# VH-VL binders against q95uq1, part 22

Target 1, 197 residues: q95uq1
Amino acid sequence: MSDNHEEESNVPAYVPGKHVSVDQLKQQDAEDEALKRYKESLLGTGVHAPKDDPRKLVIKEMKIQIEGRPDTIYPLDTKELIKEMKTKPFVLKESCHYKITLTFNIQHDIVSGLKQTNTVYRKGIKVSTEKHMLGSFAPQALAHSVTNPRHGWEEAPSGMLARGSYTAKVVFTDDDNEEHLSVEYAFSIKSDWKSDD

## First folded at step 5 (VH-VL)

Design M6 (framework fv_sonavibart)
Fold by ESMFold2-Fast, scan of step 5:
Structure M6 (fold): chain C 197 residues (1-197), chain A 124 residues (1-124), chain B 103 residues (1-103)
Amino acid sequence: as target 1 above (197 residues)
Amino acid sequence: QVQLQQSGPGLVKPSQTLSLTCAISGDSVSSYSAAWNWIRQSPSRGLEWLGRTYYEDKWYNDYAESVKSRITINPDTSKNQFSLQLNSVTPEDTAVYYCARETYDFLSGYFDYWGQGTMVTVSS
Amino acid sequence: DIQMTQSPSSLSASVGDRVTITCRTSQDISSYLNWYQQKPGKAPKLLIYAASSLQSGVPSRFSGSGSGTDFTLTISSLQPEDFATYYCQQSETFGQGTKVEIK
């Protein structure tokens, strides 16, 4: 056929629609913003953890709440306070309703599958071992808080065989079996409260 | 300076009650930091813990499952001693019997002072 | 109830030897294991408590180590007076004993 220079000039350039590309860019921008927000959430703790503190788990306090009574708070954010814990026993009345809240920070990196193992002894005799999954936690400026039981109240034992003095060891581990902290404490189960306790 | 001194019979007939006493000096039987134990030793079973008595808010006893139905461990605060009573003895109860103080390093109990031991033979 | 197994059941060693005795538990007991020495005709004597704490008056040649289910008692340089049977203990349970004879 003939050379048609006019036909080549009249051929429109077909361009694919840009709507899908705009959606892709919006998704990428949302992912970039989510990552930026996540990184910013770590900035106050993860990258600025105290230079001389290698701890990944820092318990700020343990709070014992007993239904109808004032809260008992144990600050635990230093190694000295943790060691002193066993010299400051708390008292539970038979059948009282109680719950324990841990307030803590995570430093340096995310701790996945934080678990608490609580072993209770009565003067050298192991009487129970309980394991609680606490969850996974990231470094952040605001402290994390976990209450056990998660709903309602735990009931203290009752009866002559339940009364007495107890000691306990709590060990905190994660999914990699790294031990983060061990705390020893003491408590007693009694038939009544003393007015000055 | 804690001393535990044992006394009691060395020969007991089958079906009778074995009674042993452990006198304490240098500590109190009602000491909050201690538990008072009976432990026996035989060639066939080795060292066997039998039970303990201890004072906290009141007196408590713990007994080994193997002897729980036949054993009583009783403190005597006026004489600063504690005793073992083991009922319905059989030849399998033939052993050297020791009393021992148990002390606690918080979660860990250990026997830091022992009596001299009493050889008990159960035979007709 | 926790089972305690000691190894070896007996050994013979010379004065000056390093002697190692092991104790294995059927359950994790953390560090709450004690070691005792018993000489013929005598009551047991506490050597080590809480796995590694040396009892007052016990010679420094005795040491303990371990945690969980595996524990070791070591005598760094055996002396004639160390002829004895050694027992591990946790709570109400004792090991079967390891007899150490000086050759």
Scores: ipSAE 0.006, ipTM 0.511, lowest interface PAE 9.9, mean pLDDT 82

Design M7 (framework fv_sonavibart)
Fold by ESMFold2-Fast, scan of step 5:
Structure M7 (fold): chain C 197 residues (1-197), chain A 124 residues (1-124), chain B 103 residues (1-103)
Amino acid sequence: as target 1 above (197 residues)
Amino acid sequence: QVQLQQSGPGLVKPSQTLSLTCAISGDSVSSYSAAWNWIRQSPSRGLEWLGRTYSESYWYNDYAESVKSRITINPDTSKNQFSLQLNSVTPEDTAVYYCARETYDFLSGYFDYWGQGTMVTVSS
Amino acid sequence: DIQMTQSPSSLSASVGDRVTITCRTSQDISSYLNWYQQKPGKAPKLLIYAASSLQSGVPSRFSGSGSGTDFTLTISSLQPEDFATYYCQQSETFGQGTKVEIK
């Protein structure tokens, strides 16, 4: 069974479920200068996708931000870097404040209702599954950015039962149930910070 | 080479507690890379996972929903073994019981070494 | 909770035959499916983990393939010692088993 997604007020102001290409947007509005300019502003200038790269979603990086500590950045713009992510776990101190930011490009066509499903495991045991609506995004020159939580910080669990090593899988899908990407990563929850180097 | 050796009673009366032990050689029960499992097998239910114990900074236990209220799995680090206690047994608990080591490929575990099995019959 | 269905439930084969056993899951598990062999009166033995990784000491005639919801265990040339019941497994769930019997 598919689960319902929780509605998020931080969703971009696109209408979900519209399947409108960049070409269709420009063609429909050829004679309306103001609407054409609005759509050009929305899509940006210099919209180009490599013809030999079929990806609609290209994640440039994932950034782990922990309050009071340096950011941890994972470049993810190649298949090789995505595969390497699982070998570079990050550490969360119990009760620390953190947030995760995804920076990405959309290629070829508008992606409507981009969602992430994040499943966390402890030694192969599923401990949580969370679904987040990211929004609808158009091809544009500048990368898109989405942060979870949208406001403030998430708090890492605390206590002896929460400490330990975790693995996770995040899957990105859209309103058409097309799977764009899956990423496997690891992290641990510890009682204190270890040396960074 | 890892070996798991089981011991415990073969006959248990209804309402009593089933107690089994699994002795480990070639690995430590407190190894952070492994979890220690009990799995049973019966003609009616097939292979059925019951629970696990494993060590990180603390000892953790996971139990199958069907037995969660009756089951305890405990490590014994001094003897390098772990045990199963299953309370209030019924004839439905009649099965061959196996202990097994679980190792992880990243998102999922697999059982790479198994004990020899103990046939447990629950009858008066 | 994931449901896992093996097919066939049983099959009859001769030494030298190519044997194929399938396992289907109710949801996508990527490649995190394991295969075990069980001979009468003995514990299950790990053959393959992560869908296609052969466990050390297991003969090369055993192979696994598949991803997502459809998985296959293949024995390229059945030997007398291969008559057994085979189980797929993911996390806490086992398939119902496929019995490979002598023809």
Scores: ipSAE 0.045, ipTM 0.620, lowest interface PAE 6.4, mean pLDDT 83

Design M8 (framework fv_sonavibart)
Fold by ESMFold2-Fast, scan of step 5:
Parts: C-alpha cells; structure tokens; sequence
Structure M8 (fold): chain C 197 residues (1-197), chain A 124 residues (1-124), chain B 103 residues (1-103)
C-alpha cells in the first residue's frame, strides 16, 4: 500500500450551521410552514431515528467493486455484523481496478466534516494510513452514498513484495473529533483469482 | 511447549559483524501464524525492536529504521532456526539480544515466547 | 512511530498492595497494547495482550484495562515474586518501563 497522504474531499456535501441541530432548525420554523417545508426537503422526512439506537452514523453496507468481477457486499448495519467483518476477508488481484462504496444513514443530528482514516497493517506493522474527507451529512430517510475514488478506479499494488495478507482498521470521525464508528477488516493481494472467489 | 534457545554469546570487535542464532522447538519457523523477531535491551535505549522474519507464500522481513542498513534476519527451515547478522558494529550495539516469537491478535502482534538472551559486548 | 509514555518510572510498594501503572500513546491504538514483566537477568514475560486479555499461566491478580490512548496495568494484591520492571508495547515500540520496588 501507499504511504499515508491527505486526500481532498471528492463528494459534494450538505454544509449545516455548526451551532444549530436538525431538531432546533425544525422547531425555529414552526411559525412559518413554507420555510419549514423547504428546510424539511433539505433534511428529508420528519422521523429519522429510533429511540433505542443512539448511533449518529449507521453504515448500511460496504460494497467492493472490482472491474470484471461480481460486487462484494458487506452489510454493516448492526454491531454484530461490524465485529464479524474481520472474519470475512476479500481478495484483490495484483493491479486490479477497484472502488469502495459506503451506503449509510445519519441519525439524530447533522454530522459535520465526516472523515475516514484507514490504516493498513501487515504482521502488526503499519504499512499505510490514508485519510479521506467524506463531507457533511444530515439525517434523512434516503441513505447517503460515498464512493472512493469518486472518479474512475483505484489500482491494487503489484509485485512479490505487495502480495500477501493484510489487516486494516477504518475509523470515522467528525469536525468535533467524535469517533462514530471503527471497523476492522482483512484482505489479501494475490497473483490470480482463486476458483471460489 | 514452545522454546527458543539462543547461541553466540560473546565479544565482538568494532566494525565486525555480530552473528546470533535462535533455535526453535515446539513450533515451525515457517508457521503461517507467527513471526520471528530480534529485540535488544540496553540501559541507554531500553527495549528496542530490531526486525522480524515470517513466512506466508514466501519469506518477508521487516527491519527497524535505526538498523535497516546493517541488519539481516534470515530463516533456516532445515534447522528450524533463524539468525541475526548486524554489520559494522559499534560500542552502541552493546546490549542483551533476545529472539522472540510474535503471535497476532488481528491488528497487533505480541511476543509470547522469548529466548534466554545473549549478552553482546562490542569492545576492542 | 507511535510514542509511548509509561508512568511512573518507578514506585515502591509492599506485599498485599494494589499497584497500578499507566501507558499513554500518542495516537489511538484501540485495544492493541500488551504488558510484559521482566525480572533481573531474565527475558521479558508476556502478561496481558490486547489491553485486557490475560496470557495463559499468568496469575489472575494481573489485569489490564483501557482503550484508545490510555491504558492501565493493575496488580490487585502484590506478591513477593511481582517485584520487577513492567513494560507496555504496541507493534515495534516499547514503553520505558516501570520498576516496582520493595518499600
């Protein structure tokens, strides 16, 4: 993997005012129904979060797309599925073209400056750290979607030294340094696809 | 059950090559679940990781930046051992040298078995 | 490289005391921190891995806790054989050690 570098945000994002929550926005506009409906069109429908779920970020799925191969989809919408992901490694062939799409909901309040930090390890040694700004997102019924890279494909590494087994940790934080989610996963880089891939 | 036995105690002169071996019993040096490490300890630097060797489909090595230009860690599957060669030694390489097995809990390694240690003095 | 700050550098304690030592990391390492015990003239011995997992054969008086950047090793009731130096470790980096001495 490449050395860590700062990535530019490649997803257009809704940018809210930092000191006003979604609930406060809706409450402030109670006397002006036309403005309330306009704001609700930006924020989605009126009911967004279950009482029993305190999460602000809910990843519905992570989709790994490899050019010329079927998509690999990991449902991640429960704590159990998130913990299980590390037991289900995926395979990348040397030099293959791939991209990763996250589909997620935001609950309770707007999340400003959602950022992903992905660290890759080999035998406990950190081999790369990459940071990607995803953007700012509001609660809404329709799930948000972010693809990396936003344009085209990423190319998997190649060569004898690149082949092997890797583990990784991705951490999602925001502008307030609140950690929303951490996911551990595994993958391998191989010279060719195996028959049961 | 796993035991690591070190050999090569002694004195090394400045500019010479330090050579140590670690014999493994109760596990294979080519075990896919383990890596084989050299770690040294001195009063001035404390515990200092030097490098590792491990087998997947082929052999890999990782080395600490401070010694990378002078160090080689080499497995020997026929003897079930691994060695350390440290070139161009100076008095600052005086330390107790340990070999250690590293086992992994997903993202992180931990050293669960250690050799007895070898005191190496670099002096003319 | 992750920077490790281990404290205190030494402490004095009596048999039966509850002893705690801490390790702080410069960046979030989740729970992937290990603790070792070293007695004079001996190799370090693994006590705790992954912040809180007790190594097989290690007495239950040893426990680890913490996550992120702040970690603690606790000895609930210090025994004579526990007077030693203790080290935290993450990947290739070791802490500076905490020497536990007889009062």
Amino acid sequence: as target 1 above (197 residues)
Amino acid sequence: QVQLQQSGPGLVKPSQTLSLTCAISGDSVSSYSAAWNWIRQSPSRGLEWLGRTYYESEWYNDYAESVKSRITINPDTSKNQFSLQLNSVTPEDTAVYYCARETYDFLSGYFDYWGQGTMVTVSS
Amino acid sequence: DIQMTQSPSSLSASVGDRVTITCRTSQDISSYLNWYQQKPGKAPKLLIYAASSLQSGVPSRFSGSGSGTDFTLTISSLQPEDFATYYCQQSETFGQGTKVEIK
Scores: ipSAE 0.141, ipTM 0.635, lowest interface PAE 4.5, mean pLDDT 84

Design M9 (framework fv_sonavibart)
Fold by ESMFold2-Fast, scan of step 5:
Structure M9 (fold): chain C 197 residues (1-197), chain A 124 residues (1-124), chain B 103 residues (1-103)
Amino acid sequence: as target 1 above (197 residues)
Amino acid sequence: QVQLQQSGPGLVKPSQTLSLTCAISGDSVSSDSAAWNWIRQSPSRGLEWLGRTYYESKWYNDYAESVKSRITINPDTSKNQFSLQLNSVTPEDTAVYYCARETYDFLSGYFDYWGQGTMVTVSS
Amino acid sequence: DIQMTQSPSSLSASVGDRVTITCRTSQSIDSYLNWYQQKPGKAPKLLIYAASSLQSGVPSRFSGSGSGTDFTLTISSLQPEDFATYYCQQSETFGQGTKVEIK
């Protein structure tokens, strides 16, 4: 992909290269308790940013949806679960229709231009790399949800050469080129949903 | 201990087929954790990867674009070896040919064991 | 396909020197770069994989660093057995080599 050069403003008062953290907003009001409570009401009751958790992006789960089949859900809200994901590959049948939904929280700061870069490998050979712009997101109590593709379905490859085991790495970055998260995972493309190995 | 031992001709005439074999000890050619590669080296072209064979539920082959129309890499599970066949050779195929095991750290492969090399000269 | 360029093509060094060899790629490859040592008449030997992981049995004076498009191999204190040609590699592509020779 070429540079997009598209203008994006999905967050009120956001300026590229400028960050305003929830913690900074609340701390700036320390000397004025009434103003502090007023600003906290604007940020919404229930916006929680643990002081001991510096993460700005917390993926709660990744959901693999396949047309006509039960959803596969991977909880990813801890570093341990993220590391474990590569030991739990999922299966795609040739030509199946699928989509992936991410449910996540943003903490501390507004994240502008969150994007994912997904690179897929077969035995060390890079077979594809895709970049998807997710958008700009603010801290809030309710989790954000993004589905790719936004409409319809992706189609899994087909054919003898497409079948096999794959590994992948997805990296989440923003407009400031800050890396928020990296997840390694595995999957297989098979001729049918159950195959002897 | 993994060892790779190569055998094959050192002199081949233009237009003929080059055939080389790599015998494996200390690992299985059908191991699902490894791929088996042919790599050649010449002064003019340096190190060139030619292709690989590996087993995951079935056998797969990957070949370098430059040789894809002329190359075949085949495993032989009964002898625990794999071979290279390169058709219609020209003097530009003159090189030292190596077999190598590729292993993986999940995302990337690396060549951890190599055969001794076979000098192949293509001349009339 | 990705282009790989090593620098320098050759260098002269003395035992005890710190030697640094670089490898640049035309596209980002994250950390998927490996380093090999080759002595005359021998097959290449794996030194470093995944940019910075030291292969078992390789002396700790060898180290690798870098990510994206810029990578380095460092030999902290060159030994007589280290005079050789060094190659970087990612997937199916090799660099052209850097020859480390006696000064």
Scores: ipSAE 0.104, ipTM 0.613, lowest interface PAE 4.4, mean pLDDT 83

Design N1 (framework fv_sonavibart)
Fold by ESMFold2-Fast, scan of step 5:
Structure N1 (fold): chain C 197 residues (1-197), chain A 125 residues (1-125), chain B 103 residues (1-103)
Amino acid sequence: as target 1 above (197 residues)
Amino acid sequence: QVQLQQSGPGLVKPSQTLSLTCAISGDSVSSYSAAWNWIRQSPSRGLEWLGETYYESKWYNDYAESVKSRITINPDTSKNQFSLQLNSVTPEDTAVYYCARESYDLWSGDYMDVWGQGTMVTVSS
Amino acid sequence: DIQMTQSPSSLSASVGDRVTITCRTSQDISSYLNWYQQKPGKAPKLLIYAASSLQSGVPSRFSGSGSGTDFTLTISSLQPEDFATYYCQQSETFGQGTKVEIK
């Protein structure tokens, strides 16, 4: 990602000739949405899951939001993308404000009491463990979204001890202690901004 | 193989500016895998980190709090080198000054794997 | 700030000896500790990074161990070229050094 953007609000650009192009794009989107809704009404909610995909939880993306900075988004809807995530670390500046949003689908059946356990490591040694109850979720066409913290921001650690490279493992389980997914990721804490990766 | 070659004066008068240069071969000063450091060593304070410069989409600098108001570390991509300027020197700045490359490994952290030969700097009138 | 204390400050040893040097930190740094060797008049040389990873080109007689606040550098069979000062380091902070002298 890029840190070239200022925090100044975007003002609308004057583009007289773009009115027709915008209307054409909206017409195409409406036709695509109508087709999607038609297919969904034909198939029903529970039959959207692939026959050979036994996953009940499919993470579509993880978004790291940092106050005053561009979002970092990791698509995670395939096994390959989940494996690649650990090679694409993101950076947090000491004391910065951040939050993490997960967007996901539930397949096949209701998942009751979905929980995430996030364990942070330094070179294989556990530094912290944080557990969050996410709730109960049903299969549906629209993706579910959960943000931690729900309100406000988390503050990144500060000080010489806090700076350095971290790895983390997040595990998703439910009320029956079934493990649905495990994702590994990496990040670093630095004294100043280096990159959004 | 990466090598660092230092140059600069060995004697500086109090209140003047110390200026040292570190020339890089075998790597780029703008390499994403590296940060470029200045460290000094004296009998009274031992090994002391002074600061770093590195490139990730843009240039960044970090400085030790003890020297932050007097120090500037500048990269020069055209000459593939980086420099140290330390203003208003006092006899307590007398030390051997080293430049070093810091490598970052995702799962292993950071470490200084290549060092310059060192420059002995005496601050005396 | 993190304080790094090395023990001993100096030791005398003979070629072939097993030498152990320790580094203790005031706070838990996980495994993010490096070891350097410095010979008189020369720059420090990286021996071990991330507490236990041997730098390429460094002889296998050098090994590192430990995590948290207690770390150890071991030389299994001291050679003539190993008489030097050894430093532990974490980020911005260096230990005070351990001098290994000939006896």
Scores: ipSAE 0.005, ipTM 0.469, lowest interface PAE 12.4, mean pLDDT 80

Design N10 (framework fv_sonavibart)
Fold by ESMFold2-Fast, scan of step 5:
Structure N10 (fold): chain C 197 residues (1-197), chain A 125 residues (1-125), chain B 103 residues (1-103)
Amino acid sequence: as target 1 above (197 residues)
Amino acid sequence: QVQLQQSGPGLVKPSQTLSLTCAISGDSVSSYSAAWNWIRQSPSRGLEWLGETYYESKWYNDYAESVKSRITINPDTSKNQFSLQLNSVTPEDTAVYYCARETYDLWTGDYFDYWGQGTMVTVSS
Amino acid sequence: DIQMTQSPSSLSASVGDRVTITCRTSQDISSYLNWYQQKPGKAPKLLIYAASSLQSGVPSRFSGSGSGTDFTLTISSLQPEDFATYYCQQSETFGQGTKVEIK
């Protein structure tokens, strides 16, 4: 019906983060100032961390949710509990639907570009390495929450080859490559649960 | 040293319930790194896995499809043992029954490292 | 369901012989295969786990090898106490067994 080769005007949508990024591209000093103002706006007046706890990332709990089954919750807000996690594996049935939720606080300062790197092993052999961007988070009284997957459910592997015991290591880093926390955990994949569960 | 000691009747009539018990020493039935299994052996079917019970944050059971509708495997933490109940037995259930520990070594995988002595069960009228 | 086929079903051997038995699987199981020894009237005993790892207390004349779908158990120099039936196993499935008999 019309000329398919007409040029279109680009009208970008308003996104606050894009405007900060554009300003940073113009001048190096402006980039540093824009980032500082952005961090200060996220913090407000709210740095209320205990002075004897230097941690910037405090994981309160990890929740494993399996469709049709009760939640499994691991409190992780102490070093002792984190160390014990690898001795208390959780179970996934072949092809079950699951998701994992982390609940955490940020202390002392904004963490920019929080990332997790999850490496999974089977019999000492590295099976997979996945990296997920979680986002930027400010100190606040309410805990932050991140679920993977964000929508719906992840499906556990199936087949006799998939069954067995796994170990995993999750490392949390930020845009400055500072390592905030490392957690080791374990899980197994089984053929079935009890029919009444 | 882990040791598994079996007890139960050697003769069961058709349509009755087979009941066997496996007593554990040297380990806990609620050990998170172990599953507790029943395996039977007959000339016609060879070694046949029947099912397991294990503790992760709560108790779980898995059962072989061939017996799933008739089988129950129950742990007893107070006596440190686990049992097999197999309902409505037929002559095809005649076999030597073994209990076995399956270890979950996270670095080396899963295998049956300790076995009970075995119980010969004959299903006959 | 994964099928596991052992060969041979039986063999005759003399003390001092090198004995090799094979287990084949219907699909790739990486190294997730175990070997057991069973003597008449006794329960099976674990010999090898994860295809090639020798269980503590098992004599060094026993060894396992293979990955994927083809696995072998080798007895380098057969002893009188080694006359038995040998089974491979992966998860809930056992092979049919290989009987090692006196020649």
Scores: ipSAE 0.006, ipTM 0.467, lowest interface PAE 11.4, mean pLDDT 80

Design N11 (framework fv_sonavibart)
Fold by ESMFold2-Fast, scan of step 5:
Structure N11 (fold): chain C 197 residues (1-197), chain A 125 residues (1-125), chain B 103 residues (1-103)
Amino acid sequence: as target 1 above (197 residues)
Amino acid sequence: QVQLQQSGPGLVKPSQTLSLTCAISGDSVSSYSAAWNWIRQSPSRGLEWLGETYYESKWYNDYAESVKSRITINPDTSKNQFSLQLNSVTPEDTAVYYCARESYDLWSGDYMDVWGQGTMVTVSS
Amino acid sequence: DIQMTQSPSSLSASVGDRVTITCRTSQDIRSYLNWYQQKPGKAPKLLIYAASSLQSGVPSRFSGSGSGTDFTLTISSLQPEDFATYYCQQSETFGQGTKVEIK
């Protein structure tokens, strides 16, 4: 990790833009009927959110895939299921290959620069923090899906201190630093799989 | 700031038990974020990991296969130290013995960031 | 056990030289590799962890790179205090060492 002492490019840094609602996008095309109909075809169908649900980000499920083992799926589309997740830990074997897929809907407004911050704890002590950029997403009928890692597999930690019980908190924010959701979960790292895992 | 101080005899006769201790300052032997290791170094085998002890709801010990039948590593929380006992020593156990703290980060793995000064142990009549 | 091979076993270099040491593993360990420096009569000292992370207090002339099965430790401009033996390590396994000697 040698830092580059030379000047960075003169290209201006990114600045966050104004948040734009689905309604505002439809209004922008009001003077062009063809573009208005096209935008309504893309944004209108299946994007009606429940009026009593103010959430912009609704996670439908988290799927944990481990190479050579059945998928573990956590439904997370209600606040009660999110609360219950921390009581249902998953197990990783030392050095196993895994990946996590998040399936979600966006409601009401486009979310720009969705990112996650995952913090892992052991008996209340913070052991790691990782941030991951997910992208920008619009309301649509079909759920969005993001897998980490994008290609291949993550490898579970190994070594003497890797084994044990962990808790984690993942927080979802956007380019405006609005917090959309936080989820607490638990997992264990073991030397081998048990018969009921 | 964390320091490890080793003590124990440098000369041991064949067939006897080697006993070494490692005193910890600046950290706790029962710290959840640390494992406590013994490593030895000889011309014939290079750096050789011998074993570890660490606390996670209960005490755990892991030992290298080559010494597993002869080795015991014990923590002592009252004195904030850990020890090595190696039974039935032979001249091939002649080495410099080090204690070390192993820290870990879930995504960065495990690494030995603090080492004791080393103890030269000679197995000879 | 994972087998680890360091290359070369020794090298001769002069102050100011760029030195590169390699470590190869018998199986993919991703980025879980550490580098240590050992001076005569002293304990090993951690230089690099997680293949490329510089330990606090270690000079920036030291850098690590690689992933999977091939890893390198680089010293960009060798200093007098850098003449030492260097070891790679993954969990319980150490490489055999590379001795950096005065030319």
Scores: ipSAE 0.007, ipTM 0.483, lowest interface PAE 10.9, mean pLDDT 81

Design N12 (framework fv_sonavibart)
Fold by ESMFold2-Fast, scan of step 5:
Structure N12 (fold): chain C 197 residues (1-197), chain A 125 residues (1-125), chain B 103 residues (1-103)
Amino acid sequence: as target 1 above (197 residues)
Amino acid sequence: QVQLQQSGPGLVKPSQTLSLTCAISGDSVSSDSAAWNWIRQSPSRGLEWLGETYYESKWYNDYAESVKSRITINPDTSKNQFSLQLNSVTPEDTAVYYCARESYDLWSGDYMDVWGQGTMVTVSS
Amino acid sequence: DIQMTQSPSSLSASVGDRVTITCRTSQDIHSYLNWYQQKPGKAPKLLIYAASSLQSGVPSRFSGSGSGTDFTLTISSLQPEDFATYYCQQSETFGQGTKVEIK
């Protein structure tokens, strides 16, 4: 049952010395029916779920992509990093094209109907609430990834009234209305990017 | 220690302009961490926000819709004060007028942490 | 514009009582609500900001709670100096006030 204690890292790259992944175990040759059944049970039971981490949703990172600019990446896989996000606002230029990608793992059990509710505030007033169904996700070694929008880009607001500082709260829930995670973050809408010369 | 000291007339005739001043000590009227507000209070309307002025690369003013056409709030950086001018006053403008400093924090929002002593203004012929 | 409904409009209490005052907003303001105390003939004084943050110098018997649209100010053990009118506020809008009077 040592496999059940292994923490799975979802990385697409080479992992020498790492515990054998579920995918690698499945691909191995098996002539014994007991070994075959054992491999199948590992795939079905989420063998990689750590017992000391009760989280069902672990967000590895949030990536903010702005057309023509370098990506901004926020690691969020610990509660400490999630708290730090509040102190690290990002900047959007008026009318810029952007998209946000979440990379995450599911642990312990299937999460059915994962939803996000993103509420944005300006000077204490709610200015928008967006709800998105992300889908249903199973525990697995490789990270899941969801980008919003799925196609193309979102456009940042423009104009004197749109410029300023914003705060936001995103809450992740499922079909049972169980709250898995809440993240607070900040951003600003500005007339131009900060100059690096 | 920040303090606000108000001055101005207590009696104004209908149709005249009300003029009040708020002198600031312990902070700068052009401080980028503060906004400077006027609020009034009457038994019929309660506490009523009138407007603000603040400096963020340039001066900004915001005014309540109910007084927007009659009100001007002006900063004076040389005297470290700000003023209220309210034109064409009527008996309905009778109230205690307060100036206040508003502090802003992104996660805590805005709140008025320092208030002047108040000025009772009576509009009567 | 946000509408603020404060209740009750007045209450009578004795020294040592626990007093609760409620403020409801017409839309979700997260935690961006302030509470002020006003004594007769004086300017309002900030007690609580961001729904639950106690202003420096304010006694610990004052506390705020709530989020979204429902907020509460609590005085855990009323003192003689606490007889006053209390106001909630969000941005440009103030509540109508709650007068706490001697029973």
Scores: ipSAE 0.022, ipTM 0.577, lowest interface PAE 6.1, mean pLDDT 83

